VHH binders against A-type ATP synthase subunit C (atpC). Designs and how they scored, part 10

Target 1, 342 residues: A-type ATP synthase subunit C (atpC), of Archaeoglobus fulgidus (o29103)
Amino acid sequence: MITMIYKGNRAAWAYIVARTKVMKSRLLKPEDFRKLLNMEFDEIVRYIGETEYKKEIDELGYKFTGPRLLDHALYANLARTYRKLIEVSFGASKFLIMKYLEKWDVWNIINIIRGKMANVQPEVVDDILVPAGERDMDFWKTLLVKDIEEIVKSFEGTPYYEPLSKIGSEDMSKIEDGLYKVYYRELLKLNPSDFAMKLFLDFIKMEIDIRNVKTLLRLKAEDATPDEIMECTIPGGYELTEEELRKLAAMPIDEMIKALEGYWFWNDVQIEGKEVAAVEIEFDKVWIKTISKRASNYPLSILPVLQYIVLKKVEVDNLRVLGWGKYYGLPSEEIERQMVIL

## First folded at step 1 (VHH)

Design p13 (framework vhh_8pnl_2)
Fold by ESMFold2-Fast, scan of step 1:
Structure p13 (fold): chain B 342 residues (1-342), chain A 121 residues (1-121)
Amino acid sequence: as target 1 above (342 residues)
Amino acid sequence: QGQLVESGGGLVQPGGSLRLSCADAGFTFSTYAMAWYRQAPGKERELVARISSGGSTNYADFVKGRFTISRDNAKSTLYLQMNSLKPEDTAMYYCVAKYSWLYKGTSYDYWGQGTRVTVSA
């Protein structure tokens, strides 16, 4: 039955998948990143200024210089790209794309609060906001003129209020994890009514697993208690359910690592002798490879669209690492180690 | 280049103490989570201690009870007080600032150039 349901919906996905393939073809290739790693910072900005980022680099160049110009141009382009994807989508595809991109509401909340804490000018924060969720840019601009207490109060009656109410009594990193926990919890309430929804929910659960294994390894290495680990992990993963997380969090680190070897995301992962950031990159690579394989298996579905959304964010992340690394004069080898190139 | 500058490393005898400092000249220091990492000869970099923007601390098991991480936001300086030093603590020590006031969308952290600590008789 699931095959018949999938076949019945395949034509409905053809248009958005075709548009997504065109957008995906414009992403930087591994060869482009190898060229960029051999460039100095000014050459990188010039190179990127001849790509799809030209509009944002031109518009923001009066306000920013150096790697901050690149940073802000990349996020402005990301916002424009995601909004374009929403605008050309329709029906079920638009619904699922919008639900996934609600993650950027969390991004906006975090960066507005961080900006207030850092005494950053509202105009600087405005340039990196990604209004791809339910709330429009007018909503986000209204928050930019409020203090932290007023911003928190603006979310009363929403599920984001509980983690935000802990600002000042908890580390900001725990509040950030709490906000993402809310996002995933709300997504997992969606009814798996058809095959497209089931593919979407499996994707979300697998994304949660990747986030959770990174969190487990990081916090366990820092001697965090099981309760602290559970506060920072997200229940409802594909294999790392709340029950499994509780068991793993209670294990000594050696036993936990051995138990994790049986999970879908552990195949061929090398963590021995690596620091936490390098281990996180290994799991990011596993996730991208898994998305690519699943999108190939279901080519007329939401999966190629989600693949593009993820790859576009990875490209932005890589360009940020490259820009800041070159600006600070880091060796190309060290910069490359921080990038997710596949 | 190098807006994080480490200092305070040197040669000490086992059981001795050192205080490492990391000065931030170009960042909004008070908003960053900060960490100390170390790299022993022929080994990968290891987390030693982490301190949040709010002052909450976490330590690697092998330094717990011996090392203390602290920050002075007014001076834009991170510290690592190292007591009861062991030969196994011999390494290059690196100051790390978590990426920007922007929420981390990248694994990149700002690394200093490091300061050498040698624990030997």
Scores: ipSAE 0.027, ipTM 0.407, lowest interface PAE 6.1, mean pLDDT 83

Design p14 (framework vhh_8pnl_2)
Fold by ESMFold2-Fast, scan of step 1:
Structure p14 (fold): chain B 342 residues (1-342), chain A 121 residues (1-121)
Amino acid sequence: as target 1 above (342 residues)
Amino acid sequence: QGQLVESGGGLVQPGGSLRLSCADAGFTFSYYAMAWYRQAPGKERELVARITRGGSTNYADFVKGRFTISRDNAKSTLYLQMNSLKPEDTAMYYCAAYSQYLFGSTPYDYWGQGTRVTVSA
């Protein structure tokens, strides 16, 4: 069902928000990241092994060592955490959480296909799968034993089939963008029947804006054509609609940047003298700040839950950056520039 | 399975320039985020620059403003343009590919054999 209509329940929102507050209180604080940035790789592994990641580090230690152990343990913990969030949710909250976490079905499809293309053993891919979307782990494990043609065929009749059918004739990067485009397109078909749905859809549209502005700036810096930019952007943003994106993509980069200053996501962003990757991190910071403010304004809603989901992923990403950066001897200052710390 | 092959290294004077290339024998190059690492005499390998599948770049402080990383997915080739070279840039330079496209540092699954850069008067 593309369109879902349901009635919100105040008691259900209070319950899931309370559970989410407890989970959020266990996230690493900026002070923890400052300590980690002063540690060497082995100290970081020991520190993380005494946190909520202990279970996964202990369980995966027989198979992996070094930064790869940390990386796989972080994804395993992420999967367990998201499944727990789904398990304790009910009604409207469960529906919206599950819809948002369908993004991880795209993650799983991409990693299974890449794993097969790179001839990676199935059990290695299995350790980074996040069964938080509409499909359970039994489904994903069934895919691990199939070849690419069989995997593509298993998605016939779903919206994911069209981009997957282009494997072998288009670059995988375009197929991946196509899969995420399908995810957002399907979410935007949901009917805003009540305030909870409207808050959810506004959140999704704003997330699309952040993805689109990063894509627009990256491709424009590479002197991509307007048509190439439009192929990589997602329609249905909050302010970056398809029509707005076409206008911006046609502008020279300096004029485009001036035009972007009028959009909601431009407030307090500093791009002068920064590389494209650093600019993208600035927009990630703007997004997190916006989520936090909106969640504070609507505290008995889906927004505190979505805030936690986003912050948990940011924590995993930051720890991966720390682990790999320290292992390869990057200066702490350079590692910190790649992290989203607020 | 792909093999990464670096080229373009050589001997240059301080202040000179070199362009390194890293080619994948297959057409799966665009599926990976890519990085340049170097190993100076007596040191461990260190990250020089990385580039995502979409072209987002990140640089180590010691090369920022002097080196530029880029990729050409149609040619399955990664580049490192090195300008204003210094004696301390002398190292074996390696390219690396990693199979994950989410934010930040990921496991590096494939390495090249390296290309030598010597900066000497």
Scores: ipSAE 0.012, ipTM 0.378, lowest interface PAE 8.9, mean pLDDT 82

Design p15 (framework vhh_8pnl_2)
Fold by ESMFold2-Fast, scan of step 1:
Structure p15 (fold): chain B 342 residues (1-342), chain A 121 residues (1-121)
Amino acid sequence: as target 1 above (342 residues)
Amino acid sequence: QGQLVESGGGLVQPGGSLRLSCADAGFTFEDYAMAWYRQAPGKERELVARISSGGSTNYADFVKGRFTISRDNAKSTLYLQMNSLKPEDTAMYYCARDEGFYESYDWFDPWGQGTRVTVSA
């Protein structure tokens, strides 16, 4: 009986994992990025226009040119891809996928507000929205025709209202960071009721650790105070708990780096001779390697699905760095240093 | 749409001074922390100084005590006063709105032309 129940659970996970393996196989490989690094901007656009991004490049080419066309096509494709993943998921997998992708509600809030502040036309903002969170595109289109005050009011009764209510009294970057902190705080409230939920929550806590170590290193390099560092970090990490972060934030940078050697994310990082920006990219690589290893250890779980979601976002980020870097004539070596290529 | 335009760079001898300006044609200057970045030939862009909307400042160790960042919200202008300039300060200098620690879409040109600072005899 027990065996029958477990076989049913395994079959459900096998389905969504099989779908994500197909999607993952369509991602660009490291060899593709090295080929793109040897191309000029126009060649890159043509190359990407022959990939999974063809539909979006074709559809948006009448509105945009240059690297903006790539940006809008990449986010439109990301939205379509994530929505497809949600659509083919069900039960526990759908619940966890949707919870993780709720971060794109934060992306949409931020970029609608930024668009209003920059006096950008609503139809232009529409193209970079990713309706992969709790709210659908009809909701987001409704916000596009509202003023900032009305947009803020639309989030009354949600956990996003508190940071949004500070628009005009705090830095926008602080408000934006506050929205992402709310996202993580809400995820950490989920009950670890079963093994799938425990794997999901450990993944979230590890993602927070990677965010926190990057923030800690960046702010220490900028000579920020311990209080400023604590305000910019996210509590509830896997090993970088609030207590550990307070201890690290109080250390001189050299002592802090020595102390970090004891944490899970340090074992695979290469930091010798690198500046802060390069070290941050090394931690992004550590995260991708960690996700890959854990997904391999738990192949019939949420982890291969989350691996795909992360890798798809990394691909979008790499293509944006490539597009803008080539457009501005940056050396290929400099562009490559900003990319997360394994 | 808003654009950031840097000016004030030039050629100076070691120990000299320059004042960089960054004019923002945007409508939200007062709501953002602002920063100065620089990029020397063959190096990555690096943060020089940051100033919050409220006026609190942070500096990279290599300029601390020599450079002063300031802002005039009424004029939507950011400044960088550079004193005791060294050959190592030779770079293109860029101003930017502080984007925070999470990715967001920038509706403005992310990499303006910058202003060149050359420190040599």
Scores: ipSAE 0.181, ipTM 0.544, lowest interface PAE 4.1, mean pLDDT 85

Design p16 (framework vhh_8pnl_2)
Fold by ESMFold2-Fast, scan of step 1:
Structure p16 (fold): chain B 342 residues (1-342), chain A 122 residues (1-122)
Amino acid sequence: as target 1 above (342 residues)
Amino acid sequence: QGQLVESGGGLVQPGGSLRLSCADAGFTFSDYSMAWYRQAPGKERELVARIYSGGTTNYADFVKGRFTISRDNAKSTLYLQMNSLKPEDTAMYYCAAESDYLYGFEDSYDYWGQGTRVTVSA
């Protein structure tokens, strides 16, 4: 019944949202990043060692020093945090969280194969793996000792097999794009059977738009052809559909920028006088603000959970930029320009 | 995801030397392919030097014998030692992580840092 469905839906989402609110409350705030930007590298490591990263900093401090310690601790914490989120989820929330985090399975596939192609030692690849998708670390460690042909065969019967079967006949960058296109294509096939699914799919389409506009601007600045741009974009965006992207890619850059002003993601973007990399950060900021507003509008839904997942990754990325920048003595203003701080 | 941060640029006299550095602020980059590009005012961006994950190096003809690319995998840092600098070497120098490196989709395209300026003038 509608009453039971409504009450069951509210109880299920309220629980997961409550758990993620606790986790979100432990994320670093803009004030923390301002403090960190005024610190020397060693002070930053000490500061982070008193946060949610304490366990990883303490456990890895005997083995690693300098920016490597911070980098390893940040990824170890990210993996543990995402795995914990999956473990405390259930029903529809667990399904959607696992579907979204399957992106990290694609990440792991790509890095293992690239490592094999480049004759990288397995332990180096192991350091950057994030076992936050459907498969655990035991699965990924098994793949690290296999050759490329065996790895490809391990995905036979999955939608990832088609792009992986092209290894050796196509550039790895095209295979990588193919794997992420499969990830998004499979997500977009999900049935919008209820409001939670519709919110999830709209979120995914908007994420695709942000990726596509960054790709479009980057490749256009590098004088890539329209066909090259289209090959690197992801179909199924919210407003940047395949047709719209083809139209934009064919425009001179000045006309393209003027046309982009009409899209949902442009309103809060400041591009004048900025390098392409800085413009990409502006779009990352627009995405974070959009996620925040939508999660606020739908507080008993998947959106606060997805907001946390995204914000946790942004925090890890910011801390990595901060750690490496400070270690090499870069000015605080330069480091800050590369961070996504709201 | 991932950021490349260049440093070491500056003003030098013809015949002088500079050492550029590029720190990978993302992952340990021990096994990534890395490159230095440059762009002079009003000119197209051009490859200067590349170092593959295995340590093999390639150089543009115009810098062979003068520039040396190297990497310190323990520090996740790429270097470009520039000797016998000429006015024609004046450019913004960019660090790039290339398509055969180990990053995922967010890093599937060649990453560029914001660059470091090198000016060679009397």
Scores: ipSAE 0.006, ipTM 0.231, lowest interface PAE 9.4, mean pLDDT 81

Design q01 (framework vhh_7aqx_2)
Fold by ESMFold2-Fast, scan of step 1:
Structure q01 (fold): chain B 342 residues (1-342), chain A 126 residues (1-126)
Amino acid sequence: as target 1 above (342 residues)
Amino acid sequence: QVQLQESGGGLVQAGGSLRLSCTTSGRTFSSYAFSWFRQAPGEEREFVGAISWSGGSTDYADSVKGRFTISRDNAKNTFYLQMNSLKTEDTAVYYCAADYYSGSYDYLEPDEYDYWGQGTQVTVSS
């Protein structure tokens, strides 16, 4: 019903794209990450404290130390940055940015419930919450003091209630997949009213394909059944439709890999001799490259904005891997293998 | 929307103890992190201690560590600063402050807090 807000015009897209281009120019480059890999933990914190994270590190440095300081600073900056994009956007751009960022509500729900199940202290869960979706931090903090039954009830009347109502009767991993299925299903209901909406929906379908190929490879390597694989995949992909996924899931892994070579996401994939986790990182790299190419081809659209949102999250993930890895004294080579660096 | 009111200040001898209370109004008490600050005559406002919204995490200024304890009672919408082994240099006006995450995290510089009390005088005599 809010599709009436979505009306493409070049001037509106030029404005938000110009804003995000400036923000994108401030992201850390591959050269920066390679330099950070040669630093000790304290050097990394000092280095990051001279970047776009300065405000958060300065404000939180008296309260937190060690990897907790980085987690708090990184996620606080991520939320502030995403809210800034929403604040400076309007009309169609604001609508699509807000819809995409609702993914962080799913992130928060999952981490709160997982924390409750594992009897993790609320402060530890609070370290990784990102209030970039529909609900604010006040809402999320009130959930951290509730029991699981009360948390589930808090989502009555929302599309998330159905998967959450299965807690206790199904494994949490299945509930998590159900929550992401709801998120993607709701996005795919959007009407492709013009070219920019079409670009948004194609982006979402391609993101689903990347998620599905990683799921397919991981579960196939674990000798999961075709039905188990289908339960964990998300319908509505760009090329990995439900029918295609059923065919692939039924194949032996070697035949499946050969069949996958025909799909759009196989370009530039380096899988020879890699473990499943490393192969998943290669698909993350393919996705980033694909987003970059498409954003370059459609520079006055939602795509440069979505590119920035994705790259900002990748940067936060890389810095977290660096921080925790260095704190625990892991070798730089091992840390680098867990990072998405192009 | 939210009001903070300090109580429990007064005159106390060095080596003595004093408990400050900060009462809040409203149904959002459990969502806020709380802090105590103090300001001596002619000096800037300085951090004393903080307690997280869940009550599981506390932080203190180095000058008060081991002597002061911050706690909260959600049922009473009140949080406390228990001050033990008081020194003459602890003489100041003590302020309570409340905040929740709104871009940065819940421990902030004084000018970034959303809600403040009016202050309560603590005087430590020799």
Scores: ipSAE 0.000, ipTM 0.228, lowest interface PAE 15.0, mean pLDDT 83

Design q02 (framework vhh_7aqx_2)
Fold by ESMFold2-Fast, scan of step 1:
Structure q02 (fold): chain B 342 residues (1-342), chain A 125 residues (1-125)
Amino acid sequence: as target 1 above (342 residues)
Amino acid sequence: QVQLQESGGGLVQAGGSLRLSCTTSGFTFSDYAFSWFRQAPGEEREFVGAISGSGGSTDYADSVKGRFTISRDNAKNTFYLQMNSLKTEDTAVYYCAAGEYYDFSLPSEYEYDYWGQGTQVTVSS
């Protein structure tokens, strides 16, 4: 078990927080997204080519065109940004940032395996890999040349092996859920040894709650059984513990929704008349607002750093939705409904 | 009355090795975490490596990982930086630093309360 002792140092947290505040100030604002929603696809690519994404768009423009160029540039920039954040971090902040960004190891495993299953060329997958976890790009590139059996074998001795060993006998979506469960389970083993660790672990538990409420609502709308819901949810949430989830999963949907109104994430949520996908976006917005408030309350801590990491990912996701939506000629209102804009 | 004193610096040819020592006095050695920083002319002070108070945890800058090793000897109130496969870009003044006990090191310059005066390391091509 990993034990961390941190003798509170305001100066150390101030430095990494200052670096992330500068990075955060360069994120696109709601006004920028409004401008982009009024642009055609080619205009969007040109606009983004004059931002933080310039390097990646310039470098990848020789290989890719259309929305694929945008996707590859966005993920390459995300990888570079997260690696830069790790490189400028130190001690306790580096440890916690690296632990959180291990989530991208799961992302990389999933994309490599799905790419192999779909017979996608390795170079296509390479550009969307995010080597922000413990393993570097050289490791991920070695997996791109292996078959699925060899890839699974490469994780033998790690916690990821158990879900990966079920490839071929279980649906890929269940294997993906299993990999994310491993990620969160391993994080929750960290000792709440001091206030910095407590803030980090509370953040992780709250993130699990947001994931769980979205899963619960989606599966209930699909008339899933309680057992199916428990199989897809993650234990260890802040308020949506295994016990609470089991209780909620057994309720009819209308009774469940009334019970959920008492949880921390339900305040200011508007669900009336919305489809499930729109409700999920409402909870993503609640999460962003909650992270912002908590980071403001603890400004010399890991929370502003985690806020930036989340907001950067949200920006990349929004730009991808925008790019693909515009390319296929979707109305701006349809595209906006799929975006998480404050 | 806390003092840190570096020794072992000097001129070495690229590919060579040096071992830096930091001898300490005026505090309970086992209660402190230790680090090495370096500063090249015209550059900011950069982290090199750290070792926790428990002696089990080490951390290194990516530029030196695999080449440098930090260690401590609680009986001698001394800690070390073994520098192997030296490169011309390793030329700098090397500083040793001490701060309150950490099981996990915080290698920011601002984490450390006590500093040595520095020792020059020059790596010739």
Scores: ipSAE 0.000, ipTM 0.097, lowest interface PAE 21.0, mean pLDDT 84

Design q03 (framework vhh_7aqx_2)
Fold by ESMFold2-Fast, scan of step 1:
Structure q03 (fold): chain B 342 residues (1-342), chain A 125 residues (1-125)
Amino acid sequence: as target 1 above (342 residues)
Amino acid sequence: QVQLQESGGGLVQAGGSLRLSCTTSGRTFSDYAFSWFRQAPGEEREFVGAITWSGDSTDYADSVKGRFTISRDNAKNTFYLQMNSLKTEDTAVYYCAADLEWYGSYSEADEYDYWGQGTQVTVSS
């Protein structure tokens, strides 16, 4: 099948890697973010309006203003960028890119439901949808005209139905965790039939580890029970397996932190004297550095492509934090502490 | 994913007009931004004009601004270059180009993912 075809097709990886290299060269540099931190909100919008975001800023400027314009432009650009990446890919590369980007199906489900719950206008939700998975924009737009009950019914027969059926019985945050568990569970069912698939699956498992260590530290700080922690963590991590998570969740926080020092993601992390949110950002930085090193070691593989996908999302998140922070008049140093800048 | 085919080239006298067409096949036409480039023998490929997928923004090289107009017809999966007041120096092979998205300057050839095969335009004095 696709994985068997990929084993013999090195040219496909060379092509998509070359395309992502061009796209990656257009990402904002750390120095650009430091310049933006010295700007006022209106200056930031003008600056971003002269970058890769020009089209979205121009097109959405008549619908939105202020930080809402920036948010919607950022997500619209993200959708267009991921669509372009899928468009220029083929064979095994397209398959793996689409599988990874199915994470945005969870994003779309969550935003549509939250929008319905908050009685938000459909056009506002439409502008932050990212049709990067197997389901196209026509599918997502169809859901915008349905009520919550109809939306849930639309997922009957899919793995997403079980968590969605709990709407009204559980907090939305638990339903969101359930949807992400479905996403990762389905990815981990992919057959590790060759080295390329193993690279992809190792990447996914390591991503799960980063998510799990952040969840573990946050919930432990909130004195959550071991059972509550296990409900919010994702099984199938690279080193944070279900067994390891159960053991860690039962430890006092100080003993747990010492035990975590033995894991791959603890290298180069600075935790002393930091609050939980700052520690989570340190793990985001560790992840980005790890992706970079691995992509450099396997340059004709899915890893440089996944690196770009992650870095593009980080850029959007940073610009969103910057825009809202500046709009509300937060000090630059406080805004910078919430950004992932390497 | 998308394939581009130019048509409408040919011989025309100085001061005359010519309309080039570029038809796309494959992916949805409305998802693309389109541009025209030209190349005279022995010279580099140069930008002529561009239009965004919405049709709301256009740009032109200074040498053709006011004489050439780029437009698109999404229903026909075609975009056009209307060339008026042609000069002998407009003689070149004209290429259409497409990009799912453009960044910064769409006058740069590197911004485009897909290219047509080219159509010859010859302007006689």
Scores: ipSAE 0.000, ipTM 0.112, lowest interface PAE 20.4, mean pLDDT 82

Design q04 (framework vhh_7aqx_2)
Fold by ESMFold2-Fast, scan of step 1:
Structure q04 (fold): chain B 342 residues (1-342), chain A 124 residues (1-124)
Amino acid sequence: as target 1 above (342 residues)
Amino acid sequence: QVQLQESGGGLVQAGGSLRLSCTTSGFTFDDYAFSWFRQAPGEEREFVGAISWSGGYTDYADSVKGRFTISRDNAKNTFYLQMNSLKTEDTAVYYCAAEPFYDLYGTRDEYDYWGQGTQVTVSS
């Protein structure tokens, strides 16, 4: 399937990349975020209501108010945008986009289960679902009327069943980690039979490295054991492989930080005097810069498409931080410190 | 006012042929790429085929490759899907879609345009 889809594919990449450049041009720029940081909450909602988010803000305004309206509108727009990207893609590009966006199946599973655990109304959960993977909204809506045991049974025969079967015996955070491990494990099984697949897999491995370094630093700061660190990290990174992670997890924190300076993601990172959350933002910035550089080097490939997918999610995250921060009256400087602005 | 209208659907026996047409109005046809999608009952909408703004590039779903051909007629503001060697599995509602090509100075249009669909039924 994969090898047949890739045969003679340069023209197909030109098409989807052109579409993606148009979509990327509609994203908010760093200048827009700095302008929004000077606005009060109500002004921000009005501003966003005049952008690509107008449809969702107008439609959800009867049901939600305050920062919850913004959250639900942002996720609804994200779902619409990602589904549009899938629907206009074809061949190898559609396959890889769908595989990457399957992480939103994990998002949907987690939110449905957490919603059931917290007795949240199904309508509230429905508004934050992102049907961007292979499963459609009708599938996810059928789960909203089921209990947790029935939801778990719905995944029998899938790779997600094993971590879900541990609900009730493990903390939900460990089950969430298990679901993301399944997602990455399945992606890394894809055959690197051609250049496009190799670029995709290298991107995934680098994404794992960024996730792993953030986890390693957070857990080390909390005095977690090497075994606890290994349980929370994802194998198959670009440079933070399982073997490298075992070595780092066993080091004292000062020696570990010194060893990390040799890795691809450490260049130009300053962590001195920063809280863990600020350090995580620095690595998110490194990732975005790395994606941009690589997409520039391989402009007729999956990389510009993945760049757009990541940047759209970053925009949604930034707008959520901005909305909640302004609503609670946080100083603009504090809000800006929590945002990923380049 | 942008509009896409499908025609040419209907009932056909397995092994037969149909040609679908999508007639467009309200935009500059030559500046758009065009696609066909289909949706069978109980299934997701799936990609069928696409043709670039220049007409120089086409792509097809593996399930229809070698059997279906997409083409465009700029003089008539119409594009087509020629369906040969039809199978019962090809039974679906077929939708046409249009997407603007990138302009030198930015985006031309915010929205993709879709037709309302045309039913194709292939009997055994």
Scores: ipSAE 0.000, ipTM 0.100, lowest interface PAE 21.8, mean pLDDT 81

